# VH-VL binders against a9kqm9: the designs that were tried, part 8

Target 1, 255 residues: a9kqm9
Amino acid sequence: MRIIISPAKKMVENIEALPVCGEPSFIDQTNQLLTYLKSLSYEEAKEIWNCNDQLATMNFERIASMNLKTKLTPAILSYQGIQYQYMAPEVLEKDQLEYIQEHLYILSGFYGILKPLDGVTAYRLEMQAKVNLSDKKDLYEFWGSLLYNKLREETDFILNLASKEYSKCIERYVTEDVRLVTCVFGERKGEKVIEKGTYAKMARGEMVRYMAEHKISTMSEVKKFDRLDFSYDENLSNETKLVFLKGESNVRDRK

## First folded at step 25 (VH-VL)

Design c02
Fold by OpenDDE, fold request of step 26:
Structure c02 (fold): chain C 255 residues (1-255), chain A 120 residues (1-120), chain B 111 residues (1-111)
Amino acid sequence: as target 1 above (255 residues)
Amino acid sequence: EVQLLESGGGLVQPGGSLRLSCAASGFTFSSYSMSWVRQAPGKGLEWVSYISGSGSRTYYADSVKGRFTISRDNSKNTLYLQMNSLRAEDTAVYYCAKRGRSWYFYFDYWGQGTLVTVSS
Amino acid sequence: NFMLTQPHSVSESPGKTVTISCTRSSGSIARNYVQWYQQRPGSSPTTVIYEDNQRPSGVPDRFSGSIDSSSNSASLTISGLKTEDEADYYCQSYDSSKHYVFGGGTKLTVL
């Protein structure tokens, strides 16, 4: 089993954190992107980053001197956001860190796919960014099936805790011998399930932590997730989607 | 309690047709893919056909491709297998099998099976 | 494509431990989960192990599954063998072209 999650927009540098263990699998492609970004004007780069002037200026300066081999931070400790706050990787125990190192992947517009302890530098590049590189029009085309193939080599079961923006890089290439299961965290509103972004991010982070704490290896165990007032709903779920509803209780799979 | 009950088996001549049914209960039928698995007398298990929960995806073993059609009616909680151009080699007990709750590619419940005999 | 090969038969006395192997012909055995089904004479198959080493509810802990990458095989181990364990056992995995792939089955005789 492999778990995929989204990155965060905000990143911090902490060179004194846990030691970096490993290099991003697609560092060469990342270098291509870096080279491309370095070739852009401020206006072009700002358009790609789709951010305010302050952030654009900061990132423009950052990328001009960026070195992918120095000042590295473990990926799981670099990303900052609600999801990562609830995951709380900084307080994970050794065996829990080993678990996520084995099972968890972080999708990235810049790095493609990361293990938790891969060394990364701070960047800004969302997967939906439009680029003109090597006859590719966007990062989805740029990465192509590379990210999925990386996962496929290791597993026939992918648990998707990533946002649609990032999971698309995987979903479009899924083959019949691989099960991609997406977790949905929402609230019941009549006959519909409404996903609130904040709660979804919280739940995704908590799910990763839950899985690490209990060394979850089966879908049945994933369905037993019951944190943050979420509970699995079998009726709304199917072979490709696990729906968790906030504020409701359901019979959990005990097999 | 999960229950799977096959029916429709019987004696048929080569070249004939037969339709099997599997009545399901005890679970949300539409949420699970279903399969037919057969077992020739004194032989092992052989997967025959698969259908997704919604029915949008179907797969067949090479041995039955073009002759068998799997379908389902989720409003009736029933799985079907239309078997055409039957051959002697199709003689077997046919089991209805439910995809497991934990993993896509295993079965957690099996029916009792229905015997199909193709003979002159 | 791959095949799963099992021994045709194994036998052991009550109270002892028996192991049934399932060897994958190509590709890593660890790439796809392996399941085990028990079929007693005149009965339908029942699941005893799924996802390499997980037991369904109702299956005693005498049954265990394991994966050995060095031999590219999965194993079903039954400890404290009982007469009711006499059955055919099938391993199963998944192939992208053949979908559900079964081993040839192993007949376990309790002496």
Scores: ipSAE 0.000, ipTM 0.489, lowest interface PAE 13.4, mean pLDDT 92
Fold by ESMFold2, fold request of step 26:
Order: sequence, then C-alpha cells, then structure tokens
Structure c02 (fold): chain C 255 residues (1-255), chain A 120 residues (1-120), chain B 111 residues (1-111)
Amino acid sequence: as target 1 above (255 residues)
Amino acid sequence: EVQLLESGGGLVQPGGSLRLSCAASGFTFSSYSMSWVRQAPGKGLEWVSYISGSGSRTYYADSVKGRFTISRDNSKNTLYLQMNSLRAEDTAVYYCAKRGRSWYFYFDYWGQGTLVTVSS
Amino acid sequence: NFMLTQPHSVSESPGKTVTISCTRSSGSIARNYVQWYQQRPGSSPTTVIYEDNQRPSGVPDRFSGSIDSSSNSASLTISGLKTEDEADYYCQSYDSSKHYVFGGGTKLTVL
C-alpha cells in the first residue's frame, strides 16, 4: 500500500530542522519548472501564484535565489498547516517513521511526488497553476502520468488522503490493475455528508499517524480508524470510497 | 558553542509555585524541541516535559500533568517550566535538555541544572 | 507502556571490560533506538552512545553499544576500563505515550 496526501501552501525554510533523508524523485522536472518560473516577470509570476503583493514579492525573490540542492528541509516538516500538525512527524517512533518513509507520499505541483524526508526548499506553486511549459497547458499536463507510474511501480493499492486538487494528478491515470481508495471525512447533515475542510485535514493527518502506529497495510485495517470522534460508515462506503462520520457530540450548536 | 543555563530554583513549601528558566545559546533555539529532565537527590533521571520547536506541542510526565506547564519564548531563546502545587516528591535538580538533530530521540546537550527543594 | 531495567551497580578492575544491560519490559527493544548517558559525580549527564551504537565526537572507541533481540535488551560495553569511567550510566528510549524513558541507572565502580 501507498498513501498520498496534499502539500500545504505555507512552508518554512529551516536548515537546522531534523535531517533530510533523500532527494525528490523528479528533481529534473522540478528544475525545468524552476527555470520557467525564473523566466517570468513579476506580474506574470504574481498571476500564477494568485496572491497579494506581499506574498508575490517574497516568492519572486525566493525563486530568483533558489538552489534546489541547498538549504533543504525535510518535506514533511517544511509544509505547515493543520494536517501536518496532526501528523506530528517529529514525535513518530522509529518504526512509525520507517512506515511513513515506505508508504507515504506527499504530492506537489513543484516536486511532483515526495517521500516525507526528501529535502525541499520552500516554494509556492499550486497544482492548478496555469503553467505553460513545453506546450503543456497546465501542471496536470506537465506531470502527465509520471506520478501515477511511480506509484504503480510500487503498489497495486493507493489510499487517497489528498484533496481533489492534488489527487486528480493520480486519479486521471489510474489503470485497472491498481485500486485507488479515497477516504472521506465528514459530518452527517440530514441525509447528506458534509465535509468541513479543517476537520477533514485534521482527520487526514491523524489517519497517517494511526496507520503508522498500527503498521496498517490493508483496507480492513483502515476501516477501524476511530480518532477525533470519526468512525467508518459501511452504508455510505463502497470499494473505492471509505466514509468516516464525526459523531453527533462533535456537531457544534449555533449560539 | 551550545550553552543551556537553568535558573529559578530554590526552597519552596508544599503547595507553592516556582518558575524555572533555561537560557539557550549557540544554536537556532526555535528549530529544536526541548525538555525538562529532573533528578531527585540520590536517584535517577526522570523526563518531566517536552515542548516542540514552535511551542505548539507539549507533553508531560503523568507525575506532573495538571501542575506543571512548559513554555518557550523563541524571541528570547528561553525555555520555561511553571511548577504549581508543588509536592515533596518534586524535590530534584531540574535539567534543561536539547534534542539532538536527529529523527530519533536523544538529548545532545544538557544544562548545569537548578535545584528545587520542596519542604515544610 | 514500558520500563527500562538496569542493574543497580557493576564493578570491575582497570583495564578490564564491563557490560551494563538495559532490558525493555514490553514491546521490542528494537522499536526505538537506545541511548546511553554518562553522569560523573556532581556533573550533568553527557551522551556516550546514541542510536544504539553511535558515538558522539570525542567519545573513545572503547565505549560501544549493542542490541540483543533475544533478551530484549541493549548493552553498553566499556573495554579497557579507566578510573575516569567511574560514573552513573543511564539508558534511554522513547515511545509515543511516555516519550523519553530512562532506565533506573547503573553505578559503575572502577576497582
């Protein structure tokens, strides 16, 4: 089994952070993207980043001086956000750390696919960015089937804990010999399941910890996830979608 | 050179409070998780509390949960331990300890220690 | 979760070899790395072995660490004992529930 998760927009550069243990598999493609980004004017880059002038200025300077081989931070520590806080990778035990290095991949518009301890530098590039390189219309076309083929070489079972924006770069290319199963974390509202993004990100991070703690390798083991008041709902689930519902005690009242 | 300097120890009565400080230098303080480790007179080492580099994640030994609060001020390169509801069994030398730059859990530097004595 | 048990004391003559054991009560000793700290009288602890068998810079090669899965234990071995090795020695490991866990300590006396 292999697990995919989303990156985060916010990243830290911390060269004294816990050590890097690896190099991104598609660093050559990342270098192509870097060369392209360095060729852009400020206004072109700001448009691609879809951000305010403060962030655009910071990222423009960052790209200008970026070196993909220096000032590296482990990917799983560089990405900041609630999903990564709930994973708490800096406190994983030895065997849990080994588990995530073997099973977990982080998707990235810039790096393609990352092992958790691969060395990265901070960047801003969403998978949906309108990057035009080598007659490719966007990053989905740029990456093509490369990321899926990497996973296919290693597994016939992909557990999807990524957001749709990122998982599309795998989903579009899935072949019949690989099972892709998406975890959905939501709340029942009447007859519908509503996903609250913050709670879903917490649950995705906690699922990674849960799987590492139990060395999970099967879908039946994944279904036993019960953290953060979530529980598996067999009736809403099928062979490609595992639905986890938050209990009624966690539904907040208005007022 | 990495230096860790504890202060704030002293004599306090049971039920009292005390605040320990640890001044850090020679490394990027905010990049490393920190711990307090104590040693009762004539006894072994006991881990007390942990705080992540950002300060967002804390852990406590069962013996101190609810009574001790670890914190840090990364702008001052200082680690703190607020100790409330002190008991005789809290009497110990308290060490500030820095996690080594490793995914695996060891301390690479220890402070000199500061003595806390809880006695009526 | 687990405890680390060490002998209370060991003694040996200069020039000889001593081994200090550290036995894990539950779960495999290999689940996390074991560290060893030396504490001389009146001093703070210092690291002599980390990650089972690695020596920090400046620690003599007569200090070595090992793991024995069959007895679920770690060992610190000190060969060519010197008077300066007289100290208390603590093993340490980690888990997600109790975090840093120390053994009870072993007083090494160099006869």
Scores: ipSAE 0.479, ipTM 0.790, lowest interface PAE 2.5, mean pLDDT 91
Fold by ESMFold2, fold request of step 26:
Structure c02 (fold): chain C 255 residues (1-255), chain A 120 residues (1-120), chain B 111 residues (1-111)
Amino acid sequence: as target 1 above (255 residues)
Amino acid sequence: EVQLLESGGGLVQPGGSLRLSCAASGFTFSSYSMSWVRQAPGKGLEWVSYISGSGSRTYYADSVKGRFTISRDNSKNTLYLQMNSLRAEDTAVYYCAKRGRSWYFYFDYWGQGTLVTVSS
Amino acid sequence: NFMLTQPHSVSESPGKTVTISCTRSSGSIARNYVQWYQQRPGSSPTTVIYEDNQRPSGVPDRFSGSIDSSSNSASLTISGLKTEDEADYYCQSYDSSKHYVFGGGTKLTVL
């Protein structure tokens, strides 16, 4: 099994952070994207980043001086955000760290796909960014099937904990020999399941930690996830979608 | 090159409070998690508390939970331990300790320690 | 949740070899790496072994660490004992619930 997760928008550069243990698999493609970004005017780059002038100025200067081989931080420590806070990678035990290095991949618009301890530099480029590079109309076309083919070489089973923005770069290319199963974390509102983004990110990070702590290798074990007041709902789930519902206070549970 | 200098120890009565400081230099302080480790007179080492490089994650030994608070000021390169509701059992030399640059859990540098004595 | 048990004391003559054990009470000793610290009288601890068998810069190669899964223990071995090796030695490991766990310490006396 392999697990995919989203990156985060916020990144830190910390050259004295815990050690890097690897290089991104698609560093050549990343260099092509970097060359493209360096060729943009400020206004063109700001449009791609879709941000205010303060952030655009910072990122424009960052790109101008960027070197993909220096000032590296392990990917899983460089990305900041509530998903990564709940994962708490800096305090994983030895076997848990080995588990995530074997099973976990981080998707990235800039790097494509990352192992947790791959060395990265801080960047801003969301997968949905409208990048017009050569014959490619966007990043989904730029990456094509490369990321899926990387995963397919290693597994016939992908557990999807990424947001739709990022998982699309895999989902578009899935072949019949690989099972892709998406975890959904939501709340019951009447007859609907509502996915609240903040709690979903917490649950995705916690699921990674849960899987590492238990060295999970089967879907039956994944279904036992019950942290953050979530529990598996068999009725809303199927062979490609595992639905976890957050409990409701002050309401009797009929099931 | 790495230096860790504890201060703030002294004599205090049971139920009292003290605040320990650890001045750090010779490394990028904010990049490393830090710990307090104590040693009662004639006894062994006991881990007390942990704080992540950013300060966002803290842990405590069961013996001090609810009474001690670890903190850091990365702009001043200083680690702190606020000790409240002190007991005789808290009498010890308190060391600040730096996590090594490793995914695995060891201390690479220790301060010289500061003595806390809790006595009536 | 586990404890690390060390002998209270060991003694040996200069030039000889001594081994200090560190036994884990529950769960495998190999689950996390074991570290060893030396503390001379009146001094703060210093690291002599980390990650089971690695030496920090400046630590002599006569210090070595090992793991024995059958006895669920780690060992610190000091060969060619010198009088300056007289110290207390502590093993240490880690657990996600209790965090840093130290052994009780072993006083090494160089005869």
Scores: ipSAE 0.539, ipTM 0.806, lowest interface PAE 2.3, mean pLDDT 91

Design c02
Fold by OpenDDE, fold request of step 26:
Structure c02 (fold): chain C 255 residues (1-255), chain A 120 residues (1-120), chain B 111 residues (1-111)
Amino acid sequence: as target 1 above (255 residues)
Amino acid sequence: EVQLLESGGGLVQPGGSLRLSCAASGFTFSSYSMSWVRQAPGKGLEWVSYISGSGSRTYYADSVKGRFTISRDNSKNTLYLQMNSLRAEDTAVYYCAKRGRSWYFYFDYWGQGTLVTVSS
Amino acid sequence: NFMLTQPHSVSESPGKTVTISCTRSSGSIARNYVQWYQQRPGSSPTTVIYEDNQRPSGVPDRFSGSIDSSSNSASLTISGLKTEDEADYYCQSYDSSKHYVFGGGTKLTVL
């Protein structure tokens, strides 16, 4: 089983953190992107980053001097956001770190796909960014099936905890021999499930932590997730979608 | 069975150069980072250099930085260490070491080593 | 940056238990995994313990590793000591700035 999650927009650099144990699988493609970004004017880059002037200026300067081989931080410790706060990788025990290192992948617009302890530099590049590189118009086209193929080499089961923006890079290429299951965290509204972004991010992070704490390896175990007032709903779920509802009891416990 | 075989060691004068090789077999070479570790006569182990599986990232001990270059040819399953500006203190048995299977920052297999002697 | 300090030598009679310590100079010993390597005279190092307390295949269960945060040290324990255990033992850990860090080594003599 492999787990995929989204990155965060904000990144920190901490060279004194846990050791960088791995190298991004697609570092050459990342270098290509970096070279491309370095070739852009400020205005062009700002458009790609889709951010305010302050962030654009900061990122422009950062890109100009960026070196993918130096000042590296483990990926899982670099990303900052709600999901990562609830995952709390900095306080994971060794065996839990081993678990995520084995099972968890972080999707990235810049790096493509990362293991938790891959060394990364801080960057700003969302997967939906529009680029003009090698006749590709966006990063979805740029990465193509590379990210999926990486996962496929390792597993026939992918647990998707990533946002749609990032999971698209994988979903598009899923083959029959691979089972991709998406976790949905929301609230019931009739027969529909409403996902609130903040709670979904919290739940995704907590799910990763839960899985690491219990060394989860099966779907049945994933369904037992019950943190943050979420519980599995069998009726709304299917073979490709696990629905967790906030504020409701687990279907199993309704008997 | 994993095998690591170092070669290229010998006697060299101070300021000279030497290139070490490590032939690897018994595992997917490109999937593992490799390191050189040396041991001066009668002394302990000292890490010298690291190279990632792809070869994209390299690290060096301060004692050899700027003088030594680690590289690899994955098509040949071979690890290299180019040693320039050699000093007497570089005299040691040089081991190639494979990154462990379970985690990145330990070694699970070592070569038999090759002796480098720097002397006038 | 940190250093790992080992005793220069330890000795014990066959059948007894010996412990070799490895003390980290700064930062928590538990922050990074500790490994132990055995080097018999005239031979290359071999891994006897990795990731604090894991034994590679072929290493007898007489060998065990532990971490003690209170003393900021790792320990290699060899029970039922045999003459073949006579060797130099090195602890190793990881430093983000120095990468692989070795202890100075401990010579174990079986009396």
Scores: ipSAE 0.023, ipTM 0.533, lowest interface PAE 5.9, mean pLDDT 92
Fold by OpenDDE, fold request of step 26:
Structure c02 (fold): chain C 255 residues (1-255), chain A 120 residues (1-120), chain B 111 residues (1-111)
Amino acid sequence: as target 1 above (255 residues)
Amino acid sequence: EVQLLESGGGLVQPGGSLRLSCAASGFTFSSYSMSWVRQAPGKGLEWVSYISGSGSRTYYADSVKGRFTISRDNSKNTLYLQMNSLRAEDTAVYYCAKRGRSWYFYFDYWGQGTLVTVSS
Amino acid sequence: NFMLTQPHSVSESPGKTVTISCTRSSGSIARNYVQWYQQRPGSSPTTVIYEDNQRPSGVPDRFSGSIDSSSNSASLTISGLKTEDEADYYCQSYDSSKHYVFGGGTKLTVL
């Protein structure tokens, strides 16, 4: 089993944190992106980042001096956001950290795919960013099937806790020998399931933590997730989708 | 309770044809992939054919490709195996097997099997 | 493509522990989940372990599954062996080209 999650937009640098344990698998491609970004004007870069002037200026200066081999922070400790708050990687126990290091991958526009303890520098580059690099028009084209192939070599089962923006880079290439299962966290509204972004992010983070705490290795165990008032709904789920509903409990669905 | 009941087995001459059926109950039939697995007398288990829940995807072992056809009728909760150009080596007990509840590539329930004997 | 290799037979006395191995010929054993099926004489197969180490309802905790990447093998362990455990045991995994792949089976005799 491999678990995929989205990164966060905000990143922090903490060189005093836990030591990094690895290098990003596609560091060469990342270097290519960095070189490309360094070649851009401020206006071009700002367009790619799609942010305000203050943030653009900060990132522009950051890119200019960026070194992918120095001042590294473990990936799971660098990203800041709701998902990562609820994951709470900074308070994971040793065996839980080992679990996520083995099973968890973080998708990234800049790094492609990361293990939790890969060393990263702070950056801004979302997967949906439009680029003009090596005849590629966006990062989906740039990465192509590389990220999926990385996962495919390791597993026949991918648990998708990533947003659609990032999971697309995997979903497009899924082969018959690999099962990709997406977790959906929402609320019931009649016959529909409504996903609220904030709650979904919370749930995704909590799910990763839950899986690490219980060393989850099977789909049936994933279905037992019951935190943040979420519960598995068998009727709304299928071979490729696990639906968790907030505010509902169905004992029969868990047996 | 999940139940799988095979039928249609019997004695057939080489080159002959036979159609097996598997009646399923106790679960939502259309939601699960189904397979045929056979076992020659005194031998091990051999996967024969697979069909997805909707029936849109089918796979066959090399040993039966071009000769066997798997199909299903979800309205009748029934799985089928059409066997043509039968050979002596096709002699086996044929089991209907249900895909596992939690995973794609394993079986959680098996039928009792139906014996197919190919002999002159 | 890969094959799964099992010992032809194993034997042990009641109350003891027995382990049946299933070795993958190529590729990592950990890449694809391994299942174990029990087939008692004159009966159809039943699933005793799925997804490497999960037990279906009704299967006693005497049955356990494990994966050893170093030996590229899966193992079925039966503790507190009982006469009723006498059966053929088959491991199974998935191959992208052959789909369901079974081991050759292991005959367990309870002495």
Scores: ipSAE 0.006, ipTM 0.516, lowest interface PAE 9.6, mean pLDDT 92
Fold by ESMFold2, look of step 25:
Structure c02 (fold): chain C 255 residues (1-255), chain A 120 residues (1-120), chain B 111 residues (1-111)
Amino acid sequence: as target 1 above (255 residues)
Amino acid sequence: EVQLLESGGGLVQPGGSLRLSCAASGFTFSSYSMSWVRQAPGKGLEWVSYISGSGSRTYYADSVKGRFTISRDNSKNTLYLQMNSLRAEDTAVYYCAKRGRSWYFYFDYWGQGTLVTVSS
Amino acid sequence: NFMLTQPHSVSESPGKTVTISCTRSSGSIARNYVQWYQQRPGSSPTTVIYEDNQRPSGVPDRFSGSIDSSSNSASLTISGLKTEDEADYYCQSYDSSKHYVFGGGTKLTVL
């Protein structure tokens, strides 16, 4: 099994001086993207980053001085956001850290796919960014099947904890020999499941932590997730979609 | 060179309060989690509390939960331990300890310690 | 939910080798790395072994660490024993519930 998660827009460096243990698999493609970004005017870059002038100025300066080999931070610590806060990777035990390094991948518009302890520098480039890179109209075309092919070489089962923006890089290329299963975290409103983004991000982070703590390798174990008042709902789920509903779990009633 | 210097120890009556400080130098303080570790006279080492580099995550030994509060001021390179509702069993030398540059939870540097005595 | 048990004391002559054990009461010793700290009388602890068998800079190579899964224990071995090695030695491990866990300590006497 392999688990995919989204990055976060906000990134920091060196906040916990914990060591890097590897280089991103697609660093050559990242170099191509960096060269492209450096070739842009300020206004072109701002449009790609889809942000205000304060953020655009900061990122334009960042790109100008960026070195992909220096000032590296483990990817799992560099991304800042509630998903990563709920993961709490800096306090995982040895076997839990080994679990995420073996099973967890972070998707990235800039790096493609990352192991948790790969060394990264801070960047801004969302997967939905409209790049105009020689013959490629966007990042989905740029990455093509590369990210899926890497996962396929390692597993026949992908657990999707990423947002649609990022998981599309994998979903477009899934073949019959690989099972991709998406986790949905929501609240029941009548016959519908309403997903609140903040709670979903919390749950995705907690699912990673839960899986690492129990060294989960099977779907039956994933279905037992019950943190943050979520529980698996069999009726709303199917072979490619696991639905977890808030406010419906009680361990004592399961027998 | 890394230096950690504890201060604020002293004699306190049971039920009293005391605030310990640890002045850090020789490394990027905000980048490392820190701990307090204590040692009662003639006894072994006991971990007391942990704080992450940013200060956003804290942990406590069961023996001190609800009575002790760890904090840090990264602008002053200082670690703190606020000790309330002190008991005789809290009598110890209190060490400031720095996490090593590793995912695997060891201390690479220790302070000189400050003595806290809880006696009536 | 575990403790680390060390012998209360060990003694040996200069030039000889001693081994100090550290036995984990529940769960595998290999679940987390084991560290060793030296504390001379009246002094602060110093790290002599981390991550089972790594030496910090400045620690002599006569100090070594090892793990024995069959006895569920870690060991600190000091060869070529010197009078300056006389100290208390503590092993330490970690878990998510108790965090940093120390052994009870071993007094090493060099006769």
Scores: ipSAE 0.520, ipTM 0.795, lowest interface PAE 2.2, mean pLDDT 91

